VH-VL binders against q9umr5. Designs and how they scored, part 85

Target 1, 268 residues: q9umr5
Amino acid sequence: SYKPVIVVHGLFDSSYSFRHLLEYINETHPGTVVTVLDLFDGRESLRPLWEQVQGFREAVVPIMAKAPQGVHLICYSQGGLVCRALLSVMDDHNVDSFISLSSPQMGQYGDTDYLKWLFPTSMRSNLYRICYSPWGQEFSICNYWHDPHHDDLYLNASSFLALINGERDHPNATVWRKNFLRVGHLVLIGGPDDGVITPWQSSFFGFYDANETVLEMEEQLVYLRDSFGLKTLLARGAIVRCPMAGISHTAWHSNRTLYETCIEPWLS

## First folded at step 24 (VH-VL)

Design kk10
Fold by OpenDDE, look of step 24:
Structure kk10 (fold): chain C 268 residues (1-268), chain A 122 residues (1-122), chain B 112 residues (1-112)
Amino acid sequence: as target 1 above (268 residues)
Amino acid sequence: QVQLVQSGAEVKKPGSSVKVSCKASGGTFSSYAISWVRQAPGQGLEYLGYIIPIFEAANYNEKFKGRVTITADKSTSTAYMELSSLRSEDTAVYYCARVDFDEYGSYGMDVWGQGTMVTVSS
Amino acid sequence: DVVMTQSPLSLPVTLGQPASISCRSSQSLVWRDANTYLNWFQQRPGQSPRRLIYKVSDRDSGVPDRFSGSGSGTDFTLKISRVEAEDVGVYYCMQGTHWPRTFGQGTKLEIK
């Protein structure tokens, strides 16, 4: 039998968004128990990410307990960060494949049509004033806002991304790294035509430097320092990168070709 | 100079709802958060919640989370606070206040509305 | 929730004399960025609250220099060097570090 699949949605999302994905899984892997977690839907997805992590943890623990052979995680957009944190704080998870589906794994610093109202160009350069405050950090979108021009503020104020990345020292860094390294495979999915994740390379742990030049995963301090285990995972062949062009952000979970190429191989 | 102007006094029956408006002028509405605070007669200040209009996101004091809804209209630079299932204990002056995310990192309520008296009585 | 405790609750003062109000928080108000978001508000009779001090000791524009804020961690103080008639009102401390935001009980300053 196939391992259970747990799906975690993104910002302003709901289980309904994954109807096509469910269809694909059912068709190609009949009998698979797929659970799309119906937590923090819609506007509730703006809740602090640590709060979400706790909620999702409570939901996945029973599922994992009933699946001693392991489970697969498909985590979309903001959900990918939730899942990474989840795997970091859980010392007893049994995740075989962690599929990060167009997630801003290294943060967000961008303006797109989809999120223009949220991140207008005129405000992007000034969002640090909001996001790196107690007020801003009470919302998920600020928990992974990564302003490359205000690195000090990011490192000091970020209550989520900087911590799970191990960019800011904290007492649980070693344990979180150990926990995260329990994952069988880390499947990173994203692409240049996403239109939301900015830069799109963030889905592959790439990100801007101070000059807004995109650096690859291997050039990031978190990799070089192996702060949460990326270098170790890569060394053991546990990281899979699956870039795909021609897919918009809202289509990653509804594209058959993408599913067959990047998702299906890891659901066995 | 930034000003916050609130809607007029309200008299409501128990169980009904009230919606108070707060219009901002003289600044960039999208750069602010709007907080809502109430004060019962002769009592102290109580924080209800706030909204960051640019995010269209609000945070609520858990005490009122089930009954308070805070919204904002960026086109009119107006924030709204709606309180449902009104009780006599909800009788108070309701204030809106601006949180300015300036370069100084004040993050405090530096501009206040004039207040809106809401009376809940049978 | 963070409890803000002010003392005294009633403060009768002679004109020209100094006044001091204490505010204690149930936990540290130091935030991740190392700032402390403690505010002081003045509310004159029949008026809306007015912010006097933010981040423990920074004065708002137009606030007389006779007002000063100090403190750290969990203990904070508002001082008025020379009380004037216009200073009559209720003073509140407020923490902006933790959610939900919370106020002190208020200190009523009156002239003897």
Scores: ipSAE 0.918, ipTM 0.955, lowest interface PAE 0.5, mean pLDDT 95
Fold by OpenDDE, fold request of step 25:
Structure kk10 (fold): chain C 268 residues (1-268), chain A 122 residues (1-122), chain B 112 residues (1-112)
Amino acid sequence: as target 1 above (268 residues)
Amino acid sequence: QVQLVQSGAEVKKPGSSVKVSCKASGGTFSSYAISWVRQAPGQGLEYLGYIIPIFEAANYNEKFKGRVTITADKSTSTAYMELSSLRSEDTAVYYCARVDFDEYGSYGMDVWGQGTMVTVSS
Amino acid sequence: DVVMTQSPLSLPVTLGQPASISCRSSQSLVWRDANTYLNWFQQRPGQSPRRLIYKVSDRDSGVPDRFSGSGSGTDFTLKISRVEAEDVGVYYCMQGTHWPRTFGQGTKLEIK
């Protein structure tokens, strides 16, 4: 039988968005038990990510317990960060494939149409003033705001991304790394036409330097220092990168070609 | 110079709801957070919650157990605080206050409204 | 919730004399090993609160230099070097580091 699949949605999203994905999985892997978690839907997805991590943890623990052979995670957009954190804090997870579906794994610094109302162009350069404050950090979107021009503020103020990345020292860094490394495969999916994740390479752990030049995963300090296990995962062949053009952010979970190319191979 | 002007006094019956408005002028509404604080007669200050209009997101003091709803209309630079299931203990002056996300990182409530008296009585 | 404890709650002062108000928090108000978001507010009779001090010791514009804030971690103090008649009112400390935001009980300053 196929391993259960757990799906975690993104910002301002809900389980309904994954109806096509469920259809694809059912068609190609009949009998698969797919659970789309209906937690922190809609505006509730703005709650702090650590709160979300705790909520999702409570939901996935029973599922994992009933699946000793392991489970697969499909985590979309903001959900990808939630899942990465989840795998970092769980010392007994049994995740085979962690599929990060167009997630801002290295953070967000952009003002795309989808997020323009949250991050207007005129405000992007100044959003650090909000996000790197106690007030801003009480909302999920600021928990992974990564301003390349204010790296010091990011490192000191980020209560989520900087921690799960191991960019800021904390007592659990070693343990979180160990836990995350329990994953069988890390499948990174994203593409240049996403239109939301900025830069789109963030889905592959790439990100801006101080000049807003995009550096690849292998050039990132988190990789070079193996702060949360990326270098180790890559070395053992556990990282899969699946870029695809022509897919908008809201279509990653509903594109059949994308599913067959980037998702389906890892559900077996 | 930013100013906050609140709606007028309200008299409500127990079990009803009240909605107080707070209009901001003289600044960029989307650059601030608007907090709500109340003060019962002769008592101290109590923090209800706040909204960051640019995010259209609010955070609430759980002490009020979901009775408080804070909203904002960016087009009119107006924040609203609605308190439902009113009780006599909710009788208080309700204040809105601005949290300025300036470059200095003060993040304090530096501008206050004039207050709105809400009286709950049968 | 972070409990803010002020002392004294009543502060009678002679004009021209100094005044001191203590504020203690139940946990550290240091945020991310950087800033401490402790505020002091003044509320004159019949008026809205007014911020005097932010980040422990920074004075708002227009606040006389006779007001000063100090402290760190969990212990904070507001001092008035020379109390004036216009200083009559209730003073509140407030922490902005943790959610929910919380105030002290208030200290009522009166002239003897």
Scores: ipSAE 0.919, ipTM 0.957, lowest interface PAE 0.5, mean pLDDT 95
Fold by ESMFold2, fold request of step 25:
Structure kk10 (fold): chain C 268 residues (1-268), chain A 122 residues (1-122), chain B 112 residues (1-112)
Amino acid sequence: as target 1 above (268 residues)
Amino acid sequence: QVQLVQSGAEVKKPGSSVKVSCKASGGTFSSYAISWVRQAPGQGLEYLGYIIPIFEAANYNEKFKGRVTITADKSTSTAYMELSSLRSEDTAVYYCARVDFDEYGSYGMDVWGQGTMVTVSS
Amino acid sequence: DVVMTQSPLSLPVTLGQPASISCRSSQSLVWRDANTYLNWFQQRPGQSPRRLIYKVSDRDSGVPDRFSGSGSGTDFTLKISRVEAEDVGVYYCMQGTHWPRTFGQGTKLEIK
């Protein structure tokens, strides 16, 4: 029988968005228990990410307890950051596959379709003023905003991303790394036509340097220093990279080819 | 040079709601936050919540969660605060105030509206 | 919530003399970036509050230099070096570091 699957949604999202993904799982893995968590829906997805992590943690504990052989996580967009933090803070999680579906794992720096839709002019070069303040860090968008031109402000102000990436010292860093490393597989999914995640390589732990040149995962300091275990996972053969072109941000969980290629093989 | 002009005084019955407007002029409305603060007669200042218009996202003091809604209309540079299920204890002057996000880190309500008196009586 | 405690709550002062208002927070106001987001406001009778000081000691534009702020961590002070008649009103400290933002109780300054 198949391990239970837990689905965590993204910004301005809800459990309804995953109806096609649920259909695909039911067709290829009948009998799989799939739970799409319906916490922090819509505007509630703007709550601080640590608040979301705590709420999602409470929801996943009983599911994991009923499945001693393990569970899988499918985590979309902002939800992939929530899930990675869960893997760090839970010292007894039993996650086999962590499937990160177009998530801004190294942060976001760009005018996303979300932000362009919300206002008529680009503000990415100035958003750091809001985000790297006490006021901005009270919203999820700012918890993973990563301005490569103000990296010192990012490192000092980030309440979430800099911590889970091990970019800023904190007392739990060793324990979080140990917990994260208990995952069976890290499956990274994303692509150049996403249109929202900027740079799209953030879904693969790539990110801009100060010149806005994308450095891939293996060129990042957090990888090189193995700050939270990426180098160790890659050396174990536990990281799967599954890029796919031609998929927009809102279509990752409703594309059958993407599911069959990048998700299905990991739902043992 | 930013100015905040609030809507006029309101007299309301218990159980009803009130919506106070705060129109900004000067500056760039989407570049700052709008806070809402109230002051009961003869009392101190009490923080209700704030909105960051660029995110269309608000935070509410837990004391008022479920009764207060803060919104903004970027096209008119206007913020709104709505308080529902009014009680006589909600009688107060309601202020809006700007929080500017400058490179000096000067955050904290540098421009205030004139205040809106809301009186709740039977 | 972070509790902000002012003393004194009533401050009669002789015209031309110094005045000092204390503000204490229930936890540190130092934020992750090493800044301390402690503000002081003045509310003259019948008027809206006006910010005097931000980040503990930085005066807003147009605030007379007889107003000064000091302190660190949890203990803060607003000083008026020479009280003038227009200084009558209520003074509030406010912390901007923690959610929700909170004010002190206010200190009513009067000329005796």
Scores: ipSAE 0.809, ipTM 0.909, lowest interface PAE 0.9, mean pLDDT 91

Design kk15
Fold by ESMFold2, look of step 24:
Structure kk15 (fold): chain C 268 residues (1-268), chain A 122 residues (1-122), chain B 112 residues (1-112)
Amino acid sequence: as target 1 above (268 residues)
Amino acid sequence: QVQLVQSGAEVKKPGSSVKVSCKASGGTFSSYAISWVRQAPGQGLEYLGYIIPIFESANYNDKFKGRVTITADKSTSTAYMELSSLRSEDTAVYYCARVDFDEYGSYGMDVWGQGTMVTVSS
Amino acid sequence: DVVMTQSPLSLPVTLGQPASISCRSSQSLVWRDSNTYLYWFQQRPGQSPRRLIYKVSDRDSGVPDRFSGSGSGTDFTLKISRVEAEDVGVYYCMQGTHWPRTFGQGTKLEIK
């Protein structure tokens, strides 16, 4: 039989958005218990990411306890950051496949189609003033806003991303790395036509340098220092990269070809 | 140079709701946040919550048991605070105040509205 | 919630004399960027509050230099070197580091 699947949604999202994904899983893996977590929907997805991590942890604990052989996570967009933090803070997680579905794993820097009505004016170059303040860090998008032109402010002010990436010293870093490394596989999904995640390579732990040139995962300091275990996972053969062109941000969980290519093989 | 102008005084019955407006002029409304603070007669200042208009999202002080709703209309540069299920203890002057994200990192309420007196009586 | 405690709550002073107001927080106001988000506000009778000081000691534009702020961590002070008649009112400290933002109880400054 198949391991249970837990689905975590993204910014301005809800559990209903995953109805097609549920259909695909039911067809290819009949009998699989799939739970789409119905927490922090809509505007509640802007609550601080650590609050969301706490709420989702409370929801996944009983599911994991009833599945001693393990579970899979499918985590979409902002939800992929919630899930990565879960893997770090839970010393009792039993996640086999962590499937990161177009998630801004190295952060976000851009006025994008999905965020255009969140940012109706051009705020990209100045959003750091809001985000790297006590007031801004009380909202989720600022928890992973990563301005490559103000990296010192990012490193000092980020309450979430700089911590889970091991970019700022904290007493839990060693334990979080150990917990994260218990995952069986890290499946990274995304593509150039996403239109929201900026740079789209953030879904593969790539990101801009100060000249807005994209450095891939293996060129990132967090990888090279192995701050939270990426280098170890890659060396272990546990990282799967599944890029796919032609998919917009809202379509990742409703594309059959993507499911069959990138998700289905990992739902053991 | 930002100015905040609030709506006029209100007299309300217990159990009803009040909605106070705060219209900003000058500056860029999306570049800052709006806080709401109240002051009962002869009492100190009490923080209700704030909104960042570009996120269209607010934070609320839990003391108000979900009775407060803070919104913003970017097209009119106006923030709103609605307090429901009014009690006589809600009688107060309600202020809006700007939180600016300036180069000095002040992040505090540097511009205040004139205040709106809300009286709750039977 | 972070509790802000002011002392004294009532402060009668003679014109031209110094005044000092203490503010203590129940936990450190140092934020992760190393700044301390402590504020002082003045509320004259019948008026809206006015920010005097931000980040412990930084005076706002147009605030007379007789006002100064000091302190660190959890203990803070507002000083007025020479009290003038226009200084009558209530003075509040506020912390902006932690959610929710919280005010001290206020210190009523009176002449004589």
Scores: ipSAE 0.844, ipTM 0.924, lowest interface PAE 0.8, mean pLDDT 91
Fold by OpenDDE, last read:
Structure kk15 (fold): chain C 268 residues (1-268), chain A 122 residues (1-122), chain B 112 residues (1-112)
Amino acid sequence: as target 1 above (268 residues)
Amino acid sequence: QVQLVQSGAEVKKPGSSVKVSCKASGGTFSSYAISWVRQAPGQGLEYLGYIIPIFESANYNDKFKGRVTITADKSTSTAYMELSSLRSEDTAVYYCARVDFDEYGSYGMDVWGQGTMVTVSS
Amino acid sequence: DVVMTQSPLSLPVTLGQPASISCRSSQSLVWRDSNTYLYWFQQRPGQSPRRLIYKVSDRDSGVPDRFSGSGSGTDFTLKISRVEAEDVGVYYCMQGTHWPRTFGQGTKLEIK
């Protein structure tokens, strides 16, 4: 019997977005129980990420309890951050594969066409004024806004990303690291043609430095300090990087080739 | 100079709903948040919630248990506050106020509308 | 919710004399960025509230220098060095650090 698969959607998404993924899983792994969590859909996905983490936790716990052999997580876009946080706060999770599907794991800082739609009269360079405020941090998109030109503000104001990354000291950092390290495999998926995740390397824990030069995961302080376990995971061969070109952000969960190459191998 | 102009006074029956508008002029609507505050006659100020128009999403005071809906139309620089299931206790002057995300980090409501009196009576 | 407690609730003052209003929060108002989002508002009779002070002690443009804000953590004070007739109204403190935003009860300043 295949391990259950839990799917967490992204910003403004719903369960309907994953109909193709469900089809692929059913076809290639018949009998797999796939649960797409129908929480915080649409505009509700703008709720604070910690609130979402709590909601998804309540939904996932019963599923995990019924699957002592373990489960797989497929977490798309913003959902990837939710799942990482979920695995950080849960000391008893049994996740075998955590599949991060085009998630801004190291944050978001870009003014792509997608962001221009969200911020028609604002430049990305000024969003820090909104996001790094008590008012802005009540919205999910600000919880992982990572302005490389305002690193101090990010470190101090970020209520979510800076914490789960261990970039800001907090009393749960050690425990969260321990919990996250319970994961069997961390599968990182993304690509240069995503068009939303900015930089696209964020899906692989790469990100901008102060000059907007993209640094790789191994160059990041969170890796070097192993603040939440990336270095440890890599050392034990638990990190899988699966980049793929030619895939737009809204197609990661519907592309058959991507599924076969990057997702299916980890659903056993 | 930024100004907020609200819609006129409303008289409503219990159980009905009211929608108050707040039009902003003289600034960049998308760079603000719009807060809604009410004041019952002879009473203090109560924070209902706020919207960040560029996010097209609002944050609410849980005290209102989902009765408040705050929306914004960026094309007209207008914010709206709708209160449903009206009660006599909802009788108050409702204010919109700007939260400016300026370089000074002042935030708190620096520009207020003139207020909209909402009377709920049988 | 953070409770904001003002004192006094009624403040009769003689013209030209100083006035002081206290505001206490049930929790620290220091946010992650080390700023304290405490505000003071003035509401004159029949008018909308007007922001006087932001971040504890910064005055808005056009606010006379006779108004001053001070404090830290959970204890804050608004002072008027010399009360003028135009200062009559209700003054509110508000915290912007925690959700939901909350106001003090208000202090009614009147001229004796």
Scores: ipSAE 0.926, ipTM 0.961, lowest interface PAE 0.5, mean pLDDT 95
Fold by ESMFold2, fold request of step 25:
Structure kk15 (fold): chain C 268 residues (1-268), chain A 122 residues (1-122), chain B 112 residues (1-112)
Amino acid sequence: as target 1 above (268 residues)
Amino acid sequence: QVQLVQSGAEVKKPGSSVKVSCKASGGTFSSYAISWVRQAPGQGLEYLGYIIPIFESANYNDKFKGRVTITADKSTSTAYMELSSLRSEDTAVYYCARVDFDEYGSYGMDVWGQGTMVTVSS
Amino acid sequence: DVVMTQSPLSLPVTLGQPASISCRSSQSLVWRDSNTYLYWFQQRPGQSPRRLIYKVSDRDSGVPDRFSGSGSGTDFTLKISRVEAEDVGVYYCMQGTHWPRTFGQGTKLEIK
């Protein structure tokens, strides 16, 4: 029998968006209980990420309780940040595979016409003025906005990303790292043709330096200091990187080749 | 330079709704936020919520328990506040006010509309 | 919610004399960036509020220099060095650090 799968959607999303993913799971893993959480959809996905983490925590507790052998998480886009925080704050999670599906794990500095309501191109150099204010931090986009040209403002103002990355000291950092490290596998999925996540390597814990040169995961201070457990997970062989070209942001959960290559092997 | 002009006074019955408009002129509407504040006759100021038009998303004071909806139309540079299930204690002047995300960190409500009187009576 | 408490609530003053209004918050107003988002507004009779002071002590443009703000943490003061006739109205403090934003009760300034 297969572990239950919990699906966490992204910004401006709904459970219908995952209909193809559900079909793929049913075909390859019949009898798997799959729950697509119907919380914070549409405009509610702009609620502060800590509010979303609280709501999703309440929803996953009974599912995890009914599955003592463990569960899998498939978390898409912004949902991957919700899931990573969830793994940090839950002392008692039983997640085996955390599948991060094109999620901005090191933040976003995006400017594409494709999803202008997320990250308008005319504002990327100036969006830090909104985001690094008390007003802006009350919205999810600003909770993971990461302007590489204003890193001091990011570190001082971020209520979410700088904390879950261990980039700012806080009293829970040690316990959050311990909790996150209980995950069985971290599966990172993304690709150069995504068109929304910027840089796309954020899905693999890469990000820009001040010159907008991408530093890969192993070059990041959060990895080198092992601030929330990335170096430890990699040393265990628990990190799986599955990049795939040719997939746009809205297509990650509806591409059969992507599912068979990057997702299916981890749904034990 | 920036001006906020609100819609006219309204008289409403309990249980109905009201929608107040706030038309901005000057500046870039999508670069700032619009707050809504009310003042009952002879009383102080009470914060209702705000919208950041570029996100098309609002934040609401939970005291109003789902009765307030704040929206914005970027094409007309207009913000709206709708209050439903009106009660007599909702009688107040309703103001819109700008939050400016400037380099000085000033933010809170530097420009105010003229106010819209809403009277709720049977 | 952060409670903002003003004192006094009624302030009769003699023209040309100083006035002082106190505002106290139930929590620190220092935000994580080390700034303090404390505001003072003036509402003249029959008018919309007008911002006088932001970030505790920074005067808005066009606000006379007889208005000054001070304080830190939870305890703040607005001073008018020499009250003029046009200063009649209600003065509000507001905090912008915490959600929801909250106002003091108001201080009604009147000429004796």
Scores: ipSAE 0.819, ipTM 0.921, lowest interface PAE 0.8, mean pLDDT 91

